VHH binders against Riboflavin biosynthesis protein PYRD, chloroplastic (PYRD). Designs and how they scored, part 44

Target 1, 366 residues: Riboflavin biosynthesis protein PYRD, chloroplastic (PYRD), of Zea mays (Maize) (b6trh4)
Amino acid sequence: PRLAAGALSGRCQAQAAGDLDDAHYMRRCVELARKAAGHTSPNPMVGCVIVRDGRVVGEGFHPKAGQPHAEVFALRDAGNLAENATAYVSLEPCNHYGRTPPCTEALINAKVKEVVVGMTDPNPIVASKGIEKLQGAGISVRVGVEEALCRKLNEAYIHRMLTGKAFATLRATLSMNGIITNQIGKGADQSGGYYSQLMKEYDGVIISSDLAKMSALPLSREAGTNQPLCIIIAQGESSRLHIPSLSQEHASRAIVLADSPVTVEPAGVEVAVFRQIDLESILQLLAQRGLCSVLVDFREAGESFASLLNDFQEDKLVQKVVVEVLPFWLASDGLSNLAFGGSQSFPLKNLELRDVNGSVLLEGYV
Below, E stands for the ipSAE of ESMFold2; O stands for the ipSAE of OpenDDE; V2 stands for 0.75 times the mean of E and O plus 0.25 times the DockQ between their complexes.

## First folded at step 22 (VHH; framework vhh_podentamig1)

Design LD (from i5 with E31D; at its last read DockQ between E and O 0.90; V2 from the best seeds 0.80)
Fold by OpenDDE, last read:
Structure LD (fold): chain B 366 residues (1-366), chain A 122 residues (1-122)
Amino acid sequence: as target 1 above (366 residues)
Amino acid sequence: EVQLVESGGGLVQPGRSLTLSCAASGFTFSDYSMGWYRQAPGKQRELVAAINKGSTLYADSVKGRFTISRDNAKNSIYLQMNSLRPEDTALYYCALKGYEITGTKYKWLDYWGQGTQVTVSS
């Protein structure tokens, strides 16, 4: 009777050890995928690792839309070593034929024996088709390794796919006494600063026309980054809008959304006129243009711009909130300067706190 | 056009050593994985050893006896075979496998040499 208990413990330990290894390799996929932050939209960030005999023999990530996917790069690196190897990928391999064969075929051709997938495709129409194709070819497939991490990596892409709207993050800076300010923390907008990093990661940034008139447009100072599309909201604006910080050469970096006809300087800036500007329509428009994420940069307590945020929680239009608290007290001209973000109270989820150069950065999910 | 030319095969006694060479042309050699395969009479072709930019792989049957190496300047790979056994008798092939990426397009490459005969006999 005593002999049967020892064999089960060894298999469970070996399985547990295997699971730890799987998690390790999937985390590496995510790390690789992050190298393309700010470059992949409308496509997801994806990383891939080829593992043979407990060793990484190939690595890849998806660098930009229109380029090959992570699996192809990883398999290129592995070559002959890919046969009978395990492929780890942060997102389900694609199964669609386009200009090139799908990633499922790429994996099949390389004769991998197993594929480990971080998460399924968020598109309900396409979901699991890649998995089924691989299984049909005799490849073992496991799904859901470090799934939460993989989902977080592509939260904006997932949101866009499921809702048809860009993932929106509301950002504001407050004084210690809760006053909204156009100021930003020391070094925040410089290389390595949190704001510069946001400008790297997000596909677009929404600002008021008032901010565009008074300040430099938001830019990333990170090396090798794409600049976000600057979406300028012009409500109740005069017939003319001058953006001093924008050159004609860079006019394509901005779009003006207006509630009335407006002439924009410099020339070449796209202007879209709407009867009524609302956040939902904006997020849909951005999603249609291939943006997965947008930062709503709330720097002024202007009534028109603030109105866009009315009931955003109820309508689920904002997914994340980022608040910077500056280490000083500001004089207030009135109580109205203390409030933003609608009329409803709600708890935030997964609150994170960072100390950033003497300021406090708070991040939470709606 | 991709060309792979094997050399260095021959008849050797058990326990002796032999070095195979494969000269490659028609592609950017340094970017691709290369491998040695063998096919014994009446058996299927099997991987012997493979090498990419940073890793090597060996079949269990040759581990500790065979060493694969590459010289990118000469566009060549080598297979040092030590302690040869009669069961190592086979036709040995050099192979290129991997994806060629050109802009937005990619293609699987699978190319083989003509092979070089290795015979281990007393």
Scores: ipSAE 0.860, ipTM 0.967, lowest interface PAE 0.4, mean pLDDT 92
Fold by ESMFold2, fold request of step 23:
Formats: sequence, structure tokens, C-alpha cells
Structure LD (fold): chain B 366 residues (1-366), chain A 122 residues (1-122)
Amino acid sequence: as target 1 above (366 residues)
Amino acid sequence: EVQLVESGGGLVQPGRSLTLSCAASGFTFSDYSMGWYRQAPGKQRELVAAINKGSTLYADSVKGRFTISRDNAKNSIYLQMNSLRPEDTALYYCALKGYEITGTKYKWLDYWGQGTQVTVSS
């Protein structure tokens, strides 16, 4: 149960109109930022809304790494109307010089009166430096509006910033009776489906070589997306691996991690050979390649692939779990193990659920 | 080269009306906001009205009396000033403010006209 803005609790308590409006405008910032999902890595997704006299006079979001930040696009929209306005931004404006000038200077030039920030920069070295610069220029700053929503928007960015490692999510599909299945739910991989959306949101996806040999490589069906790097795990493979859905023109969209030398078709697919493949070694390679987010897609998984996930919680290698439960009851061979992995039990945190075309999608944090 | 040229100022009696015009050149007019500002004798310059693609904005002192409009075909903005008062006496400027974005680069725009005098005399 939740309280709507303006609801009363037993007695007439005034709900400040500004608090309701702040949350509204910050949620719009998040909505705008999501338009760039899959396009900003390694940069965070950021949205900005300029408000004057209770009206939105400008909006913007950060569309791609290397392009101007959300604040500049919003200020372009607002123009002359930005002076003495309130700027809502989902992440603290940057105040450092690199390849891109800082956003604090853009807000100062436009003479905004106030800036409302969803979350501060998670990097403690630069945290609050943007806020302090704005305050030094006479701009009022408020922080923490819809902070949980803003943090969830950029959870992979925050994790990478704080740990130096990619954010990892485990995805699996179960039947109603707990049997791991190789098929995803109806429509999940079509445009608008949850699987298609996941492929848009993640920098890489880890799959078994069996899946790569038997099916098309995972991809997003959302318009205009950057496709994830496919990381194909080849354990006990013969000297040759054929990936029928991958053209030579697109060979750079996949890499093969193998436990022995293997020739991959098509030509041009990178191969890295390890004496021992484990999830930590995979994540180390991916961190070296600069990936901020990785999905482990547990399909067509033999026992070798499944072993990557032994003790994933204890080793702190996976942050999030996404489980799809199909509306089917599958035959089983008695009371054999219906799930994989895990030498210890642990609760998932912040469990959420939604209905996805007749299946149930469960999400939780390790 | 951005150029802004105001016209339409003059001497008028209180309660009368006047229309100011600002002709703009040197940029893609329809993509940018424009504003009217004024500077009364002995006072700081202040915003009177502004217009962008989706919104208009007015100073409290002129709400209900002044109307800003734009004509993209003529690259012009206008200020219709009704029910003029002696305190509206000022030098009126049009201005272009905002950001120009070209690929990965951006530039702050801050261009002003020369101004047109409006005098409201009892």
C-alpha cells in the first residue's frame, strides 16, 4: 500500500506542493534518461527537465557517450526561459574537465535559480564537487529526490564506479515445478518483450557454446539498439566451433572463451584460451574490455556451464538475479536436483515480480 | 553573424498600446528561443517576456497586458504592449539566449539588439 501525493493520514497534514512536483519532474528525468538505454555505456543514463513557473520549458537526456550531457540539451530547449528556472537532473552535474566540458558551467551560464538532483555522484573523489560549484555561483541545490529510482536506473554504472567490476545479472527460466528450461517465455525475445529489453540494456551476454551452435545468438529486437557482446563459453570443445547465426561481417560481436585451442567459424571471432574457465576469470577479461554490465544467460547449460555459477553469492560475482517462471508443469525423473548451484542458502533482497505474457518474471538482488 | 534589430518604439500616452518588433538573422530562427528585456532609467535590465518552441513566459509586472509572439516565416518576434503605464518607460531589447549544439560540441548564445525606446508620458 502506498500513499498518493496529497493524501492525509488521520488528520489534515498539508502536503507541500513542491514535494509532489519535485517527484513528478524527477520521474520525468528518469523517463527521458531511459530513452538512451544501451547507448551511453560507459557513461550513466541522465535526464534533465527545466521548470519555470510550474511549467516544463525544456527537456533533455544524454543520448550517447561522447555527446553533450542532459543538461545542455535541456538548456537548448529552454533558451531564454532557463534564467531563474529550476533544473531537475537525475545525477549530480559533473564538474571536472576531461574530453567533455563540465555541466555545472552550462547551468551557471544559463543562470538557473535552483538545481534539484536525484542522486549525488557515487564516486567519493568527485561527489559534491558539482553541487559545491553550483552553490558557489549562487544556485540553490536540493538532493535526494526520487533517489532510489535514480540509483536503480544506473545500478550498473554505480557498481562499476565503486568496485571497478562489471555489474553481473544471472538470468534463468524455470517451469512451475522448478525445472530449469532452455526455452524462454512466449514473446519474451520479440520487440517489447523482457528478454529483448535485457539485450538492449547489457553490454555483454554470457552463453554456452551449445546455445551458440543450436540457436541464433541473443540480440535485442528493439529499434536502433547496440547489440550486446556475446561471450561464448566453450568447455571440452573439439578443435572446431561453428556459430551458424554469426556472419563474418559481424564476427566482432562475439568472443569465445575456451579451455583448449579452438578454430571458430566464422573467421575473425576472437578466441581466448584458459587453463581453467570460471566466472571470476570471465569477469576479469570482461572488465579488461571495459564492459559495465553482463548478463549470464543460463540456457542450453550442461554441467560444465552450470559449474560457473557454483557459489556465485559467496564469491560476490553476481549482483542481480532474473528468473522467469513459465506456466508449464514439466515431467521430472523423481526427486533429483531441480535446480543448479549453491553450497549455501541465502535470501534475495528487494524481490519484485511482474506478469510477462502469462509467465512470471522475478527479480532480486544478491 | 547573428544580428537582432528592434523597432516600433516611441512616445505614447498612458493606457495606449504599442507593438515592438525584432528582426533576426544569422541563425536558424525557428530552432531557438527569443526574449524581450527592458532597462528603465536607473534600473537593471530585466526580462519582460520570452518564447521558445512550446512555451511563453512573462514578468509579473506585465502579465495580462503584454503578449509575445513569433513569426518564423519573417524571422521575427513581437511584443504587443497594451494598457501602457509610465513605469513601462524603458529601453527595450530583444535577445537570443541558449545553447547551440553541433555534434559533440556546444556553445552558449548571448546576443542582444541595440534596443528601442518606449516612453509612456502623462
Scores: ipSAE 0.711, ipTM 0.927, lowest interface PAE 0.8, mean pLDDT 86
ESMFold2, look of step 22: ipSAE 0.690; ipTM 0.918
ESMFold2 (binder alone), look of step 22: mean pLDDT 81; pTM 0.803
OpenDDE, look of step 22: ipSAE 0.815; ipTM 0.943
ESMFold2, fold request of step 23: ipSAE 0.681, 0.688; ipTM 0.917, 0.919
ESMFold2 (binder alone), fold request of step 23: mean pLDDT 81, 81, 81; pTM 0.804, 0.808, 0.808
OpenDDE, fold request of step 23: ipSAE 0.847, 0.842, 0.848; ipTM 0.963, 0.958, 0.961
ESMFold2, last read: ipSAE 0.649, 0.683, 0.668; ipTM 0.910, 0.920, 0.911
ESMFold2 (binder alone), last read: mean pLDDT 81, 82, 81; pTM 0.806, 0.812, 0.809
OpenDDE, last read: ipSAE 0.854, 0.845; ipTM 0.964, 0.960

Design LR (from i5 with K105R; at its last fold request DockQ between E and O 0.94; V2 from the best seeds 0.82)
Fold by ESMFold2, look of step 22:
Structure LR (fold): chain B 366 residues (1-366), chain A 122 residues (1-122)
Amino acid sequence: as target 1 above (366 residues)
Amino acid sequence: EVQLVESGGGLVQPGRSLTLSCAASGFTFSEYSMGWYRQAPGKQRELVAAINKGSTLYADSVKGRFTISRDNAKNSIYLQMNSLRPEDTALYYCALKGYEITGTRYKWLDYWGQGTQVTVSS
């Protein structure tokens, strides 16, 4: 964005160029952080870029939970060149002592001149502590560069931090005339497709038992991916449930949530039994098991699975909606019934769209 | 243990050239940056040039005259100093700064050689 010119044209021009440089380097931090998508939970994704004389001299990202943070990798890369440099970091450097020194000390040891921060720590108890530590050591700090982008990068982490609950997204596919359909768009589940990318980004995916019986379980086709936990909702099932696409070696990739005892094939799949299955109870169980993000994949759904979503807005159980609209008109019988939320009117926020092989992918927030 | 040994200093006339060497041991040389620093009498130690895997950096006062290079096979860095001036007179140090990462742990590295004297005079 262009800054206001003010009284001095030359000064405004220099400030605008500096602002563009800041945004450029912070966007690089986000790009680096995304290399670890699907690997850092429960930790946020973080990137760091060290810049000297308008040139990147080091970069790094947090590769997975338990590993060093982005700043340390970037400083290892920059080495002697970090002194008197500017460090760009997508999230406020930690000031937490654990088994290793905090990232604030790493930046101080390297004698960086300046740190540019994308967003402060979302935890209000520790917010600004890293910034204060750096400033106390004589390091200049700027905050808020590309903040919206940095917050979107870690929306699940922020939600978990502020609420204690997993971030939940509803995914569905519609025909042009608004009929829920089970088929997803061509190529969406292949490498690089939006569905494959979603499966990489979420800790768990909730599906119906009908999908589990009739189709391959959702998975990502991105290289090197940790696959999401597949949560299969079995309401009104007989005493047996067969999941033909799941091998016994991979039984731990699925859990069945049922309203009565059920024997699952293959052996080794965990079963949890509820007196009454509802979305709130499911999400509570998943949060207790450490999931930070969950996708509800509304495919192959019967009335019992659809009923899980009747209250999602009122209980603030779902934060985000991803809808794929296919270029087909489907027949309907008489008046069309809307799915699960027909009597619940509410606007979606921050609506975005993109074209995916002749279909439209819509994304919005509840 | 990390050891850095400088050599190649001496007395030279203005306008002439000199090459400094630093032999390093005790760490995986190719993974880390290295730098040349200098300290003139009564002044603070200052960066002259630094090199990591993909970049070089020079102080403004030496840009265009000095060249840093490295030979990973010999675990050495070099400083080619051309067009020497009296103000280049200083004790020159080789240094390793950065982070060592071992598994989930990391350690700040801050190692210096003993220095080699460069004197530029007639």
Scores: ipSAE 0.704, ipTM 0.924, lowest interface PAE 0.9, mean pLDDT 86
Fold by OpenDDE, fold request of step 23:
Structure LR (fold): chain B 366 residues (1-366), chain A 122 residues (1-122)
Amino acid sequence: as target 1 above (366 residues)
Amino acid sequence: EVQLVESGGGLVQPGRSLTLSCAASGFTFSEYSMGWYRQAPGKQRELVAAINKGSTLYADSVKGRFTISRDNAKNSIYLQMNSLRPEDTALYYCALKGYEITGTRYKWLDYWGQGTQVTVSS
């Protein structure tokens, strides 16, 4: 009876060691994928590594929609070394034919022996067909390695695929006494700042027309970044809206969503008029336009803008909350400045706390 | 057009050394992986060694005896074969494998030389 226990321990240890290696390589895939943050929408961020004899021999990530996927870059990097190698990929390889052969065919042609997949693709077009194709070709496929990490990487993409709505993050800055302010922390909007990083990562940012009148439009200061689409909510506006910080040359960087006809300056800014503006319709519109993520930048307690957030919890319209707390006590003109968003109390999930240049940044999931 | 030309093969005694060379043309050499393959009589073609930008790979049968190297300035790869054995007798091929990416398109490249004969015999 004692001899059987030793053989099981060795197999379990070998399997455990293999599992550790798998996790390591999948984490590398995710790291690679993140290099394309802010560039991939409407496509997911994907990373791939080719491993031969316990060494990474090829690496790749999907850089932008319309370009090859991570697998192709990784296989290009590996070349002859890809034969009988293991491919790690953060997302299920595609199997559909477009302008180019699918990633499944790319892997098959390279004669990889095994594919390790972080997560299945929530896109109904893919729906595990990539996995099936690889298996049908005699390639061993394992799925679900570091799945939670892979899902987090593409939370916005996943949300859009499943709901038809852009992933929404509510952001606000508060004083120590809970007053909403249009101020942001020191250096937050500069290169390397958390706000600048958000502007890099998110496909769009929603702001009030009042903010657009008073301040510069949100921008990333990160190098090589795409700027988010600035979605300006114009409720109860006069027949004219002037955006002083926006030049005619950059008019395409903004859209105005209005509840009534409005002439926008500068010329060239797209205006969409809705009888009733609600957050759900906005998120659907953005998703249809290929945006996976949007930051709802709540900088002022304007009644019209605040109304968009009244039922965000019940309708699951906001997925994430980011709150910056400034180390200042502000004078309050009334209790109205202390409340924003939602008619119900709820616990946040996966709360993260960061100290950033004397301010506190809180992030949580709804 | 992609061209791969092997040289350096011959008849050698066991324990001797031989260096194979492959001259490549028709593509951006530095961007691609290259490999040496061999096919013995009655056997399947097998990978002997491969090299990309940062890594080398060897078959277990040649590990410690063979060394693959590349010279990007000469568009060439080399296979230094030491301690040759009769079992190393084969036709040795140089090969290019990899993806060519042009904008949004990609193509699998699979090109082979004509081979160079290596015979190890007493």
Scores: ipSAE 0.850, ipTM 0.963, lowest interface PAE 0.5, mean pLDDT 92
ESMFold2 (binder alone), look of step 22: mean pLDDT 79; pTM 0.787
OpenDDE, look of step 22: ipSAE 0.821; ipTM 0.947
ESMFold2, fold request of step 23: ipSAE 0.698, 0.698, 0.652; ipTM 0.922, 0.924, 0.907
ESMFold2 (binder alone), fold request of step 23: mean pLDDT 80, 81, 80; pTM 0.793, 0.800, 0.795
OpenDDE, fold request of step 23: ipSAE 0.845, 0.849; ipTM 0.959, 0.961

Design LY (from i5 with W108Y; at its last look DockQ between E and O 0.71; V2 from the best seeds 0.00; counts 0 for: unsure alone 64.7 < 65)
Fold by OpenDDE, look of step 22:
Structure LY (fold): chain B 366 residues (1-366), chain A 122 residues (1-122)
Amino acid sequence: as target 1 above (366 residues)
Amino acid sequence: EVQLVESGGGLVQPGRSLTLSCAASGFTFSEYSMGWYRQAPGKQRELVAAINKGSTLYADSVKGRFTISRDNAKNSIYLQMNSLRPEDTALYYCALKGYEITGTKYKYLDYWGQGTQVTVSS
């Protein structure tokens, strides 16, 4: 009796083809979500597509905190075509009532037949309740399509939700011969430059008081972007700190974290005084203030600032490292300027390399 | 107030054609998706055809026979029904479905006309 081995292959191929389509549409969700980079914090970036009969009939993304979610925009775009459609969404639909009905109700009202979710929401308030609500309404739900991509999209949001700390990225510049420098690459801080892009994407930037005194505060030069909160670490400062590049009008864009009482110019800059400044406390403070991500800029760090990064790996305080390598060989009086980040050696994960206007940008995960 | 008024229904013989019209008022017509639904006796209401800003959708049972169109200047949608069959006999409804977004809020829109009867009989 030659058993029917043939029927299993067709179902597996059809499932595999379906899986490829699912991945395609989820990647589109992520692409849509990225359009709001730098605008959604403290909310996650989310994209949604409505698919009917093998075609996209609606698209949306969450544009800004306080606005409707991606699902609502996608369903608005689809209208009546959402009925019996499949909704793809990069993050689990919300199920809580706020100022507006939850996304689960929006999907139910639109009579979608299926929802494909990239990842569950790590927010304890959501915690798969959206999925359950949809299933309870008779909607088929699949979870975990392109999950790694969806997680990467919202790595800062996820980290904040899980740890209560802002996602921290350490940024430094090196010469070709490995010397730490206070320079950045040509055009990096200009429109279209990698540093300007980081300033667009990150909710905050931590800098030394020396950098704040010597240079313009880090800003995005991208059009229509929010500026990151500038967190100035003032250790061992005199009773006065002058920030020449900061106007009184923009005083709210900076906060000074000091180990002693300090008067800041211009007036209006918030000052928080700590007995001991440590990176963990800073990251917790920032998370409490709603920041999901912070760039730690190592320029003009000095010894006190550098000490904040001691053993960051052990305490998992820094998640990502960005190193710009300049196409210069710098003179050095010794090896003292070759290392930062503590006393431990560890491998970096998921190393990426980019050519950025004649420099090399390296990105790795801790 | 949103108003949807269907017209053009009637009794027709199999194989004949009929055009339904729906006049809409009380909202920005061009911004929303419109649809035709039908409900036959003893059956559930089903989507027949829908049109948004850039796409159309048809039920499998009407593909190739029915055409949905819109005239934004007249705030109207139409359903051209060709090659009518007895199975097409139903009350046909015009519907507005969508979402109104105002600032940080949104509202689901679900509005229906009174319907127009289409009867296909020899």
Scores: ipSAE 0.824, ipTM 0.949, lowest interface PAE 0.5, mean pLDDT 92
Fold by ESMFold2, look of step 22:
Structure LY (fold): chain B 366 residues (1-366), chain A 122 residues (1-122)
Amino acid sequence: as target 1 above (366 residues)
Amino acid sequence: EVQLVESGGGLVQPGRSLTLSCAASGFTFSEYSMGWYRQAPGKQRELVAAINKGSTLYADSVKGRFTISRDNAKNSIYLQMNSLRPEDTALYYCALKGYEITGTKYKYLDYWGQGTQVTVSS
């Protein structure tokens, strides 16, 4: 016995009522997609909901790279009920062939009546091709429902597709009076803490060689997580780098980017040598290796590491900033401890804050 | 090897009732949707009723008269057809449609029974 909780009382041509239902189902797609956070890179996070006669008859999300797309899981769930249904999907269905049929063909074979898309595929080679394929098969397609929400879900994926560079977030910790500190907040790196969550959600973390020598390499404490690649920036005259917290078994978890040949301990850590290390080249290299998102963890940063952040706004190298403010006041001898990176002044956009275990976390877009 | 076997068709008078059965084998029955379809002479095959794990669906022409149900212990679905009309005369098919996912791969499912004839006339 199924009773409709929120329904239109009869047939009505009012656009507002239909738009509210569309938004509801698309928000569900985004909720489903978020279940795979940290698991889909380099693929985007995608959710799909199949609706027939005002009821959800199937749901799915893309669980990780190499697995079927969201539409296939939703269509498996709906089965016979998918015919003449409306499929909501947070990203344009793929239309490229490989070892399995594309999602457009899956929707066509299931004989869905309509597809509602949150956003068009940002990849310029395939953009709109999925929509055109569906339309050519007689399926009605609407685009742009909850588009801003769908774009925010995959901001790192979109950035990599449009620029060829990884999406970068700058993270720093400050005292209440603005002194950069190397200590993160109490509990932040434990399960459930914001730092542990960042390590789950970002494909890589960029750190200084000084941090690598002094501290355990960044890791997530969340259960079942994929760990970020640690990208260690080594600049200077030293011909060797010892990473005491890294075992040889886990050497593949780190890569060293250096401006001269460096012998790394433990053995097996990859070393890439550049004539000139700059953030743009780093972000391009990481994107070419399949990373969509990287966190620049500003701790133990000498002048060389800090200089990577010069002009980051002007060159669009960093998209987001995350600042943790600790509840203490530090002595200071001047402004050198209060400033890091950048030769350009600009306001941050879309600022948000929250309490994190006695500290304040601030987020904003460059 | 998926097998779907319908039974229970026949000749009945208008206004009477009939129950169709479909026995299924060759797949994990409880995990998939099943549906009843019909094809009248000279017409396209059309959905009559479908059932998955959480929902049932009926064609408008049969709502309130037909009921789909399933018995996972017997790997069977049923169609209870009440208040039959001459326009319900058709060959009725049981079908499994959808997708099977195995690891990183998936396969389209489109399996049909041989059909059972229902004729409603006086």
Scores: ipSAE 0.691, ipTM 0.921, lowest interface PAE 0.9, mean pLDDT 86
ESMFold2 (binder alone), look of step 22: mean pLDDT 79; pTM 0.790

